# VHH binders against ATP-dependent (S)-NAD(P)H-hydrate dehydratase, part 13

Target 1, 310 residues: ATP-dependent (S)-NAD(P)H-hydrate dehydratase, of Phaeodactylum tricornutum (b7fxe8)
Amino acid sequence: MKTWNDGKTIAIERCVLPLDASLHKGSSGRVGVLGGSARYTGAPYYAAMASLQAGADLAFVFCAQEATLPIKSYSPELMVAPVYSASDFDPVRLVDDMVNEIGDMLPKLHCLVVGPGLGRCPLVMKAVARVLELARSQQLHLVLDADALYMMSLPVYRSSLKGYDRLVLTPNVVEYQRLFPKSEDNNGESMEDASDEELAAATIVRKGAEDRIIVDQRQVMSCGEEGGLKRSGGIGDVLAGTLGTFTSWHAILLDREAVSTEDLPLSCWTACCAVKRATKRAFDDKRRAMTAPDVLHHLGQALDEMTRED

## First folded at step 1 (VHH)

Design q12 (framework vhh_7qbe_3)
Fold by ESMFold2-Fast, scan of step 1:
Structure q12 (fold): chain B 310 residues (1-310), chain A 122 residues (1-122)
Amino acid sequence: as target 1 above (310 residues)
Amino acid sequence: QLQLVESGGGLVQAGGSLRLSCTASGFTYAMGWFRQGPGKEREFVASISWSGGSTYYADSVKGRFTISRDNAKNTLYLQMNSLKSEDTAVYYCAADRGYSYLRPTEYEYDYWGKGTRVTVSS
């Protein structure tokens, strides 16, 4: 399966949450986005907004106190929660407070997207690692992008999600090489302290001109949908947020016993198709002027077109 | 301040079994067991991540000791089987706020209990 038409019948059946006449706000997906440092406010906004545009009911952003006002100013639809401050100087208090703030919200989420705009502060990464272990213990679906992928490339954090099959990683080719240095045909070199076993249970979305869905080092699907010809900042964040919605829908359908854990790769493939189609529509509309907000604007329309047959 | 209280130490015969417990006064992240025999330096025994998904053991105890935890009770355990005279030591519970379990050394733990004594008779 390369295009939406190749797999749409199965994908609609297994990956798209059916509309229910009794739905209340929050029942069609609650997505958290953990990221947003003081310097990088756009990335968590694009991810959170993409989850809403893709069909999630509620989006929560967990970010730096200093990022809170800028993110709230981008959209009143986002629920923004400050979970740490750059002015905090007690390393133990910062980590514990951040974990407690986020930990209280985890049972209310269907998926947590981690990484957009997160930055690489060592204390923040320690707190995030504890949040990931808490999420795992609650069987919460996780999408790791950007700086969260950097964290998972570090030996000190790599083993924390060993065997976790409700995990999606979204590397580009360079990030993929860093995550899987022992993979055959990857870099011609091996990092002996890294193990493929630690991330073998994850679903990998390797981004590119053609997005590849990889499970246990094997490509199981690809998305060859025609996207735009322009590279644009923030489209990776849009994909992370869209994956947040589809992994939330997978969590809901899994709880209903309508699908299996093995359907998660198909959900990821469907999200890739939606983003590529939205990007194509945005590019056709704006050409050289296309930016991530244009892709967001077309995401709902692309998904509606993709699923209208049901 | 975080407090760690060990229990379960005592006198046991060689080849016997003993279970140590360590109760924390609050949330702990990475936890481990260390021991110090008479006139010896403190040495690593075993460590565990918060989720319990990763465990590490000193070569001298692999296959004989099992580390586990119950996060609902804030309690760490060490099940010791096939005990030897060389296992005689004061056993210390250790905890920190990071991933010290991946490279477990004495210097990576922030909090320590006062220890519980284990004596293995011939």
Scores: ipSAE 0.000, ipTM 0.138, lowest interface PAE 16.9, mean pLDDT 82

Design q13 (framework vhh_7qbe_3)
Fold by ESMFold2-Fast, scan of step 1:
Structure q13 (fold): chain B 310 residues (1-310), chain A 121 residues (1-121)
Amino acid sequence: as target 1 above (310 residues)
Amino acid sequence: QLQLVESGGGLVQAGGSLRLSCTASGSTYAMGWFRQGPGKEREFVASISGSGGYTYYADSVKGRFTISRDNAKNTLYLQMNSLKSEDTAVYYCAADLYPFGYSDLSEYDYWGKGTRVTVSS
């Protein structure tokens, strides 16, 4: 499948959470976004708002203390929580406080998006690794983007997610090559490093002109929707958040026994189609002036059209 | 249904101290204190995360008030020091079932009936 029209019937059936007359707070998806250092407040905001615009009921942002007030000022819809202080580099306090604050919330989430604006502080990465282990133990769906992908390129963190099939990674081509370094020899192909097999169960969304959905290094589908001619900063964050919503819906539908774990790639493909369609609408509206907020503005409209009955 | 009961209010001289408590009928996550002075709308005072690891204060009370909790007792506290006449208000306890709250009234699902604090000069 290459365009939304190719797969929309099965995608609507399997990946889109039906509107429910008994809807209560949080039942349409609860997405957490773990990211947001003092310098990078926009990325977690775009991801969290994208999840809401895509149809999630609640969005929680876990970020640096210094990022909390700025992010909260961008939208009253977001529940923003400080989980560490950028000025406090005490290793034990930072790691334990961060894990405890986030850990209390994990049972309330359907998906945790990790990485937008996170930065690469070693102590923060150590805390995030413990959060990822805790999330896995609770079978929480994970979307890893940006700096979380950098963590997964490090052998010490990569092995903790071996065999985890509720995991989505969103690399670009360069990040993909770092995650799956391989060479050929006379006897076989890639995967000389045993760690290359550790992410075989994950769904990979390799971003590009066509977004490619890859499982066990095999492309299972692609999104060839036309997104427009401008490549703007922040659109990757919009995709991460949209994936948060569709991954949450997959978790809800999986719990209802309405779908299988194997439908997660289809959910990712659907999110890619939504973001590309929103980007095209934003580009048609703003042309050279298009920015990530414009894509956010069109995301709900694009999804409504995609899922609307004729 | 979660119920919150505040106590510890009263009359105190300027510069004095009071300790407010709020007992919940069950486990809570994020909790906070709000107040409403004579002729004013409810305003944020302080909040505390579910674990107790993070606290937030309104600028007007920073350094004077301390929020804390005892999760084993399902009790929230507000230690008020160096009280000013401007602190005169009905103080409300608020709770959420999520571990994170802040200064926004809309973040809290449960509220107590309030306890009155009067600061005289």
Scores: ipSAE 0.000, ipTM 0.220, lowest interface PAE 13.5, mean pLDDT 82

Design q14 (framework vhh_7qbe_3)
Fold by ESMFold2-Fast, scan of step 1:
Structure q14 (fold): chain B 310 residues (1-310), chain A 121 residues (1-121)
Amino acid sequence: as target 1 above (310 residues)
Amino acid sequence: QLQLVESGGGLVQAGGSLRLSCTASGFTYAMGWFRQGPGKEREFVASITWSGGSTYYADSVKGRFTISRDNAKNTLYLQMNSLKSEDTAVYYCAAGLSWEYDLAEDEYDYWGKGTRVTVSS
């Protein structure tokens, strides 16, 4: 599949949660975003807001205390929870306190997006690794982006998610080579060197001019939708959040026994099509002035047009 | 993990027809049929893309066999017409994770245990 029209019928059937007037708040997806250090507040905001614009009911941001007020100032719709202090933490207690704070919320989520604005503090990464293990034990869908991908490039953290099939990774080409240094891409055809069994069960969204959906080093789908000619900061975060919504919908449909775990790559492809279409709309509207908030503004409209037949 | 179960094999007279089915435990992408006759290596028979929009056949079966799928039932079919004694083999169902292109044998990720087809006379 290259464009939305090539796969829309099956994607709507298997990846899009039907609108239902009887649904209560939270039943259309509850997405957590774990990220946001004191220096990087925009990334978790873009991810969380994208999940809401894509159709999730609730978005929670777990971040540094120092990031809390800036993120809240960007949107009152986000439920922002400080889980550690960047300036005044007890290094002996930080890991346990952070894990306990986030761990209490995991049963309420359909998906946890990890990495936007997270940073690379070793103690924070240690806490995040324990959160990922808890999420796995509860069969919670995970989307790993940005600094969480860096964590997965480290042997000490990589093995904890071995065989986990409710896992989505969103590398760009450079990040992909760090995750799979022996892999070679031959113009979107199947990978010839499959050497990393630890992430073989994960769905990989390799970002680029065409987004490629890869499972076990093999391209299974691609999104060839035209985006904009401008690449703006924050668009990757918008994709991570949109994936949060579609993986949440996959979790809901999986729980209803309406789909299988093998449908996760199709859900990721659908999210990619939505973001590319939103980006094209934003670019057509703003041209050189396009920024991530413009893509957010068009995301709901793009999804409505993709899924409506009236 | 995905499981594939073949059915529909049996004994059939030369010139007759037989329909094989393969039911997957979940959604599949590319699917195909392979066969292994007595004293022969496993060979490709037919494949179909996820949409059913593209089909591929071995030259030996073109015009006689038709591959199709019902994605709502997670089921692959092989309609075999004008059967010949040379079609006698164990038929294997295979499923891959690729949506966009023809798969080589080593690119199929899941395999059934096979169903035997014997063509008499």
Scores: ipSAE 0.000, ipTM 0.200, lowest interface PAE 17.4, mean pLDDT 84

Design q15 (framework vhh_7qbe_3)
Fold by ESMFold2-Fast, scan of step 1:
Structure q15 (fold): chain B 310 residues (1-310), chain A 120 residues (1-120)
Amino acid sequence: as target 1 above (310 residues)
Amino acid sequence: QLQLVESGGGLVQAGGSLRLSCTASGSTYAMGWFRQGPGKEREFVASISWSGGSTYYADSVKGRFTISRDNAKNTLYLQMNSLKSEDTAVYYCAVDFGSYYELPESYDYWGKGTRVTVSS
């Protein structure tokens, strides 16, 4: 599958929740975004807003106390929860408190997006690793982007998600090479201890001019939709949030026994098509002036057009 | 519309046990038990995640009550042990598609309740 028209019939059937006036608020997807350090507040905002614009009912942001007010100031639509403070001086208490705060909310979510604006503080990563293990134990869908991908390049964190099939990773080409060095065959180098089998069950969305959907190092689908001619900061975060919505819909449809876990790659492909189409619309509207908020503005319309049966 | 039906209430002596059940007419998400005693407002008792992997309890019932679910039967359970006179209440089953599991206002659907009376 290369364009939306190639796969739209099966994708609408298996990946898209129908618009239904009888659905209660929250039943069309509840997405959590774990990220947002004091220095990086835009990324979790873009991811959370993208999930809402793509059709999720509720979006929660779990972030540093210092990031809370800036993120709340960007949109009143987001439910923002501080889960740690950078000024705390007890490292054991910080990890346990953060895990407990996020853990209490995990049962409310259909998907947890982890990484946008997270940073690489070792104590925060330790807490995030425990959250990922807890989420897995609850069969919660996970989308790992940005700094969470860095965590997955570390063997200790990577091994905790071995065999987890409700897992989506969103690397660019460089991040993909770090996650799967064995796949590159650099100068014939054999990485005998490489752990590509750890993430064999995960769905990989390798971002690029053409987004590639990869499972067990094999490309199963690609999104060749034209996105436009401008690189813009924050579009990767928009994709992460849109994936949050489509993986939430996959979780809901799995609970209804309407689809299988093997449909997750198709859900990811659908999200890629939506973001590329939104980006094309935004680029046509703004040209050189296009920014991530413009893509957000066009995301709902792009998805509506994609799901019309005509 | 989703319907919840509670059962298993009754009269029990202090120190005794009861098992409450709640059957849903369709798919649910997070579920909880609330209770309302004579002259009191509705209060949180316990909740359970959609997978059953996470459970939460009010401090007053920790160690005495156990919440569980059987998703194949769309049924929620509350095993109540070491019952006290203060546990006397109407017990309500609820489904949560909202934000806070401990706030009655956040729950989307409610059963009609089942009465539990603990005698001294």
Scores: ipSAE 0.000, ipTM 0.128, lowest interface PAE 18.5, mean pLDDT 82

Design q16 (framework vhh_7qbe_3)
Fold by ESMFold2-Fast, scan of step 1:
Structure q16 (fold): chain B 310 residues (1-310), chain A 121 residues (1-121)
Amino acid sequence: as target 1 above (310 residues)
Amino acid sequence: QLQLVESGGGLVQAGGSLRLSCTASGFSYAMGWFRQGPGKEREFVASISWSGGSTYYADSVKGRFTISRDNAKNTLYLQMNSLKSEDTAVYYCAAHEYPWGLYDSYEYDYWGKGTRVTVSS
């Protein structure tokens, strides 16, 4: 299936959390975003805000202390937590403190999105790797984007997620080749037998004009929704955050015994359809002036139209 | 539902000290103190993460107030030193299921009824 109309019946049944009146905050999804260095504050903001616009109740950003005030200034709806300082730190203390602060929050989350604006500081990556191991031990859904994908291209970090089936990775074509350098991703031009058992259990969202949903190096579905005619910075972050909401809903539905782990690829496909439709709406509204905030503004409207009975 | 009970409020002389306590009916991840003075909006005072490893203070109280917690007793403390007349307020204990200190009152799920602090000149 390639368009929302092709798969909407089963996707609404299995991937969309029903609208229920509730007095308990967080019952419709609690998404964490781990990212945001002093230089890259926009990416975690776009991801966290996208999760809220897509229908999550609560969004938490774990970032550098220097990034905290800028991110909080972008939206008062975001819960922003400094988890390390780029100045005046002990390398050993940095790793342990960061892991402890984030680790305490993991039981309160339905999904952790890792990577938007994270950067590639070796000590921060070491702390993140330990957080990923803790998340796995607690069966927390993970969405890895941007610099977290870079980490997964490194053998030392990759093996910790072997066999983890609550894991979503969001590479573009170039990032995909780095994750699977022996892959058959030559559009059939060459046969390369890539058998990467480390990430075989993960759901891969390979981004492009057509988003491909891949499990164990096999394409299981694709999203061919038209996303407008402009490439804009930040839309990848919007997708990561939207995936955070849909993977959170998958976690909630799994807990209710309403779906299986095999429905995670369908949840990812649904998120791709939502972002493509929001992007098309934003492009129709703003044309060449479209930016990521415009896509954010249209995300809730796109999802409402997708999931509402006519 | 978590219940919070503040204690330790009272009348104190300017320049004096006072310690507030807040006892919770169970464990909470993040806890904080807010206050509301006469004719003022409710404002943030201090917050503390679950472990006590991270503390946050309003600029007006930084260096004078110290927030701490005893997780074995489910109790939050606010040690107030060098009290000023502008510190006169009803002090509220707040708790949240997020493990970091927070600045915004809407992020806290549970609130006590408050304890009154009056600083005389």
Scores: ipSAE 0.000, ipTM 0.190, lowest interface PAE 15.1, mean pLDDT 82

Design q17 (framework vhh_7qbe_3)
Fold by ESMFold2-Fast, scan of step 1:
Structure q17 (fold): chain B 310 residues (1-310), chain A 123 residues (1-123)
Amino acid sequence: as target 1 above (310 residues)
Amino acid sequence: QLQLVESGGGLVQAGGSLRLSCTASGRTYAMGWFRQGPGKEREFVASISWDSGSTYYADSVKGRFTISRDNAKNTLYLQMNSLKSEDTAVYYCAADIPYYSGEFLTASEYDYWGKGTRVTVSS
């Protein structure tokens, strides 16, 4: 199986932002998380906190006003911005205000993670689609998870991201089948849906016991790192946030001309290895009682040990 | 609870220089300096964005004061040059503003405040 030790030398060189307090204070990765409805406040918290634990400098959460106080109560480290309110609802105002509010912050971000806790309100999805178009126009790295993957299963939304190569999708097997319904077995051995040109440029992280990195209908890498034996809610959100950090670092390194766009799959693979290793450490510590916060607690140490120089 | 502690205030002659610092007990985002002179309202002096990419200055201090931060030390600085008698004030450090603040120019945009450090410029 493919493990961190198999690829760590090139991954450290090309995917890990060097630690240096003297370089560009406050610019070690700025991750936005767009999600968080009134009912789903944990998912954007796990994603945003994972980005910080993985080494991003700043995390911003864009969410429903009703989600703001719960998310702030989980951690004072997060910057939480209400971008719409259902209680004073006006459909045109909601879409325009949400797009303007988020749009003002996009130039300050290195990556936008979209989907954790987002929900499927049609007007919110319409606003999100406009944000994705704006992010693409600014060449902002995007990580789409959860309800954003549902949006990408709809032809009207996925067409706007055709040819976008700074895009990461994080489906589990069920979500993958919704994105690529023509792929009947979806076992990751081969990708045969050649008709989907809209997502051909995206990097796909198909989650499972072994995480598979897929580009242009072809599996290019896999992460076979041993994780924990427990399936816990929120670990997928931790992966989305960790991907937010590694795609932010990819954006920074691209800007420095230190890497190419073709290194994005390697960055995604590195994030998968970090989360699997954090999960293994959390499981060894807590066993049956392991939850997503335990994985968060071990993420920074797991990454430090992965990248440590002797 | 986040605490901000200012230091570096004191008595200085007109035309002199002084450097204020503000140390935070934890991680902060946007930070700024405000001052309140005798018999005056608290006024904006300077601010620095969370990524240090944007700085803003009151017209009265432009070209004379420089704001900077050291995120590794959780410390904000204000370098004050060419000091004038009108710069006499208690200087306050402010930190941690909501995302929607555009220019960090008003006191209401900051969640945390220090207790202030006194600067007296003598003629």
Scores: ipSAE 0.000, ipTM 0.117, lowest interface PAE 17.8, mean pLDDT 82

Design q18 (framework vhh_7qbe_3)
Fold by ESMFold2-Fast, scan of step 1:
Structure q18 (fold): chain B 310 residues (1-310), chain A 122 residues (1-122)
Amino acid sequence: as target 1 above (310 residues)
Amino acid sequence: QLQLVESGGGLVQAGGSLRLSCTASGSTYAMGWFRQGPGKEREFVASISYSGGSTYYADSVKGRFTISRDNAKNTLYLQMNSLKSEDTAVYYCAAQPGLYEWYTDSSQYDYWGKGTRVTVSS
């Protein structure tokens, strides 16, 4: 299963939430994005907006206070909540306040995307680790990207999500090698890694020219859809947010007993197809001038075309 | 965009002294100095917390180098005394954008200068 046409029938049945005329806010998915430091405001914006453009009903951004105004200025559709301040001088208060603020919102979410623009502040990572434990205890779907993947490569955090099967990780080839040092080398050889059992239950989306869906060190699907010829910054963030929507839809469909936990890899593959097709549309429209906002603009149109009957 | 500009590098004789400066285009939290000598990997030299209340030094420079900062001027300094031929390297200024506990790990620094060369003649 390489192109959207190869798997579209089963993907539409199991991964795409039907359009509902109810007009109830939140019924089509509520996605949180935990990220956004003072310097990195674009990444959480792209992720949150991508979740809305892909079809989620509501998007919340949990970020540094210093990131709040810039992110709000990018779109009035985002609900932006400051959860820590880079100028805070009390480390214990920062961690506890951040965990409590985010923790109050977790029951209202279908998925939490963690990492876009997060940065690598050890105190913030300590708070994020506690948030991940709370999310797991509530059976909340998690998408870990960017700096959250860095956290999972650290021994102190690696085992915190052991056995959690509602977890998606989105490494590129370099990040994948850091998470699984003995899995695949430059020759394509696979090797055992004793630390791999901590992440064996997770669905891995290894990004590349062809996106690979990996479960328990084994590739189960790939997305070989043609994207654009230009690689623009921010497209990885668009993928993280799109995954937020598809994992939210998986959570909703699981609650309705319409699908199984084992359909999560298919949901991830569908999100990859949507982003590649949106990228192709944006490239055809803008060519060399294509940027991540152009991909974002085409995401809803790409998904609509993917899911309509011929 | 935060920028760091180093100055003060040059040629100095063994046993001599040199003072490096690094000017940031805006406010920073923890700042540090890293160096890379000929045929060597980049290594930690010294770092300082925002308040200046905590300083960290590599064992090879303890007692000889002093790190300090002036937050009003967004400047970082490295006073290098009793210089040895082993101190010959390109010295890089680095800064953290937030509250971090790991002051000796280069991966915790998001902002880097272009480096200033220090040559110690033996």
Scores: ipSAE 0.000, ipTM 0.094, lowest interface PAE 23.6, mean pLDDT 84

Design q19 (framework vhh_7qbe_3)
Fold by ESMFold2-Fast, scan of step 1:
Structure q19 (fold): chain B 310 residues (1-310), chain A 124 residues (1-124)
Amino acid sequence: as target 1 above (310 residues)
Amino acid sequence: QLQLVESGGGLVQAGGSLRLSCTASGFTYAMGWFRQGPGKEREFVASISGSGGSTYYADSVKGRFTISRDNAKNTLYLQMNSLKSEDTAVYYCAAGYPDSFWEELYNPSEYDYWGKGTRVTVSS
């Protein structure tokens, strides 16, 4: 078990963007969230708001036209860009237009979070796959959650990010088993992860009561912070967005030559600690009634407490 | 705070049909129906994903019940056909924001909000 107090000194040093540098020399991070279909508007909202609450400067949501007004109604702080319409029936035009709209914004982002509320439309997934290839070519940090993880479990998409080390995957136990079906326990305490060349370079955040950080089929860290006793929907989206901010900060610090690519797992672990602490605060406040918006509300305070010393 | 209100319960004869509705005070991600007969534990009936694209049914109701939703109206439906005396129960509407795949929506612990229930009595 590893708590925030066990690793906070190195995590603050290597994963937290210094306030004076972010105020005077640039952005505190620019996070994109690619997701949000007509029926799944909450998930990209939670992810984008979590990135802002965690300290990112700007959050951009790329979503279905039909999702645009609902997401804007949740918060005016979000920049929302419609990139496709469910009413478009020309498959080539839909894919090309979506890739072009998102592609124009990629150079302006420090991280792209993909999957919250995305849905599983084959044409949308085809466009997303091309966006992921474009992001990789630009060395853009990627966080894949929810339906983006489903895409990575499909044979047609499985190799699209092979060897990419600026990639974070956030599976729960069921999603993890679909991504790594050959993994197995030796005795229920330790595991032998399957040899999967396509995803070996990625940092895996396997969500659970204890979040496990896995790199090259080995658990390198875990977050054993006490969350709430209640597991509620939307908290995974909050984690994806918080990871968006910490991976953005990793991208900024990497560009400044202040850290290495090998610090990405530590950044992911820090995000997990922040979300668990925010969840604990929300649970203590709301108990059984706790929902994802309550976790969002407590995220900024949890991060401030984590990074501030008396 | 999300509120769920069930309606459509009542007395119906075996072989008959009934449609239950559940209106939420706001948007919900996942929704389901559960039922509890006298002296029995609460059991799963059916669930539906946020988009309505995925549905799951208990074996005892497959082919007879249909779950659907209208997200514009924040309303969940359960169309019950070919009703049997064993379908007699209080039916509960549930809503949640699961962080897992829709296949797990048969588990009551995935649901954060519950209605007060509506009674369905099937006479022989």
Scores: ipSAE 0.000, ipTM 0.120, lowest interface PAE 18.9, mean pLDDT 81

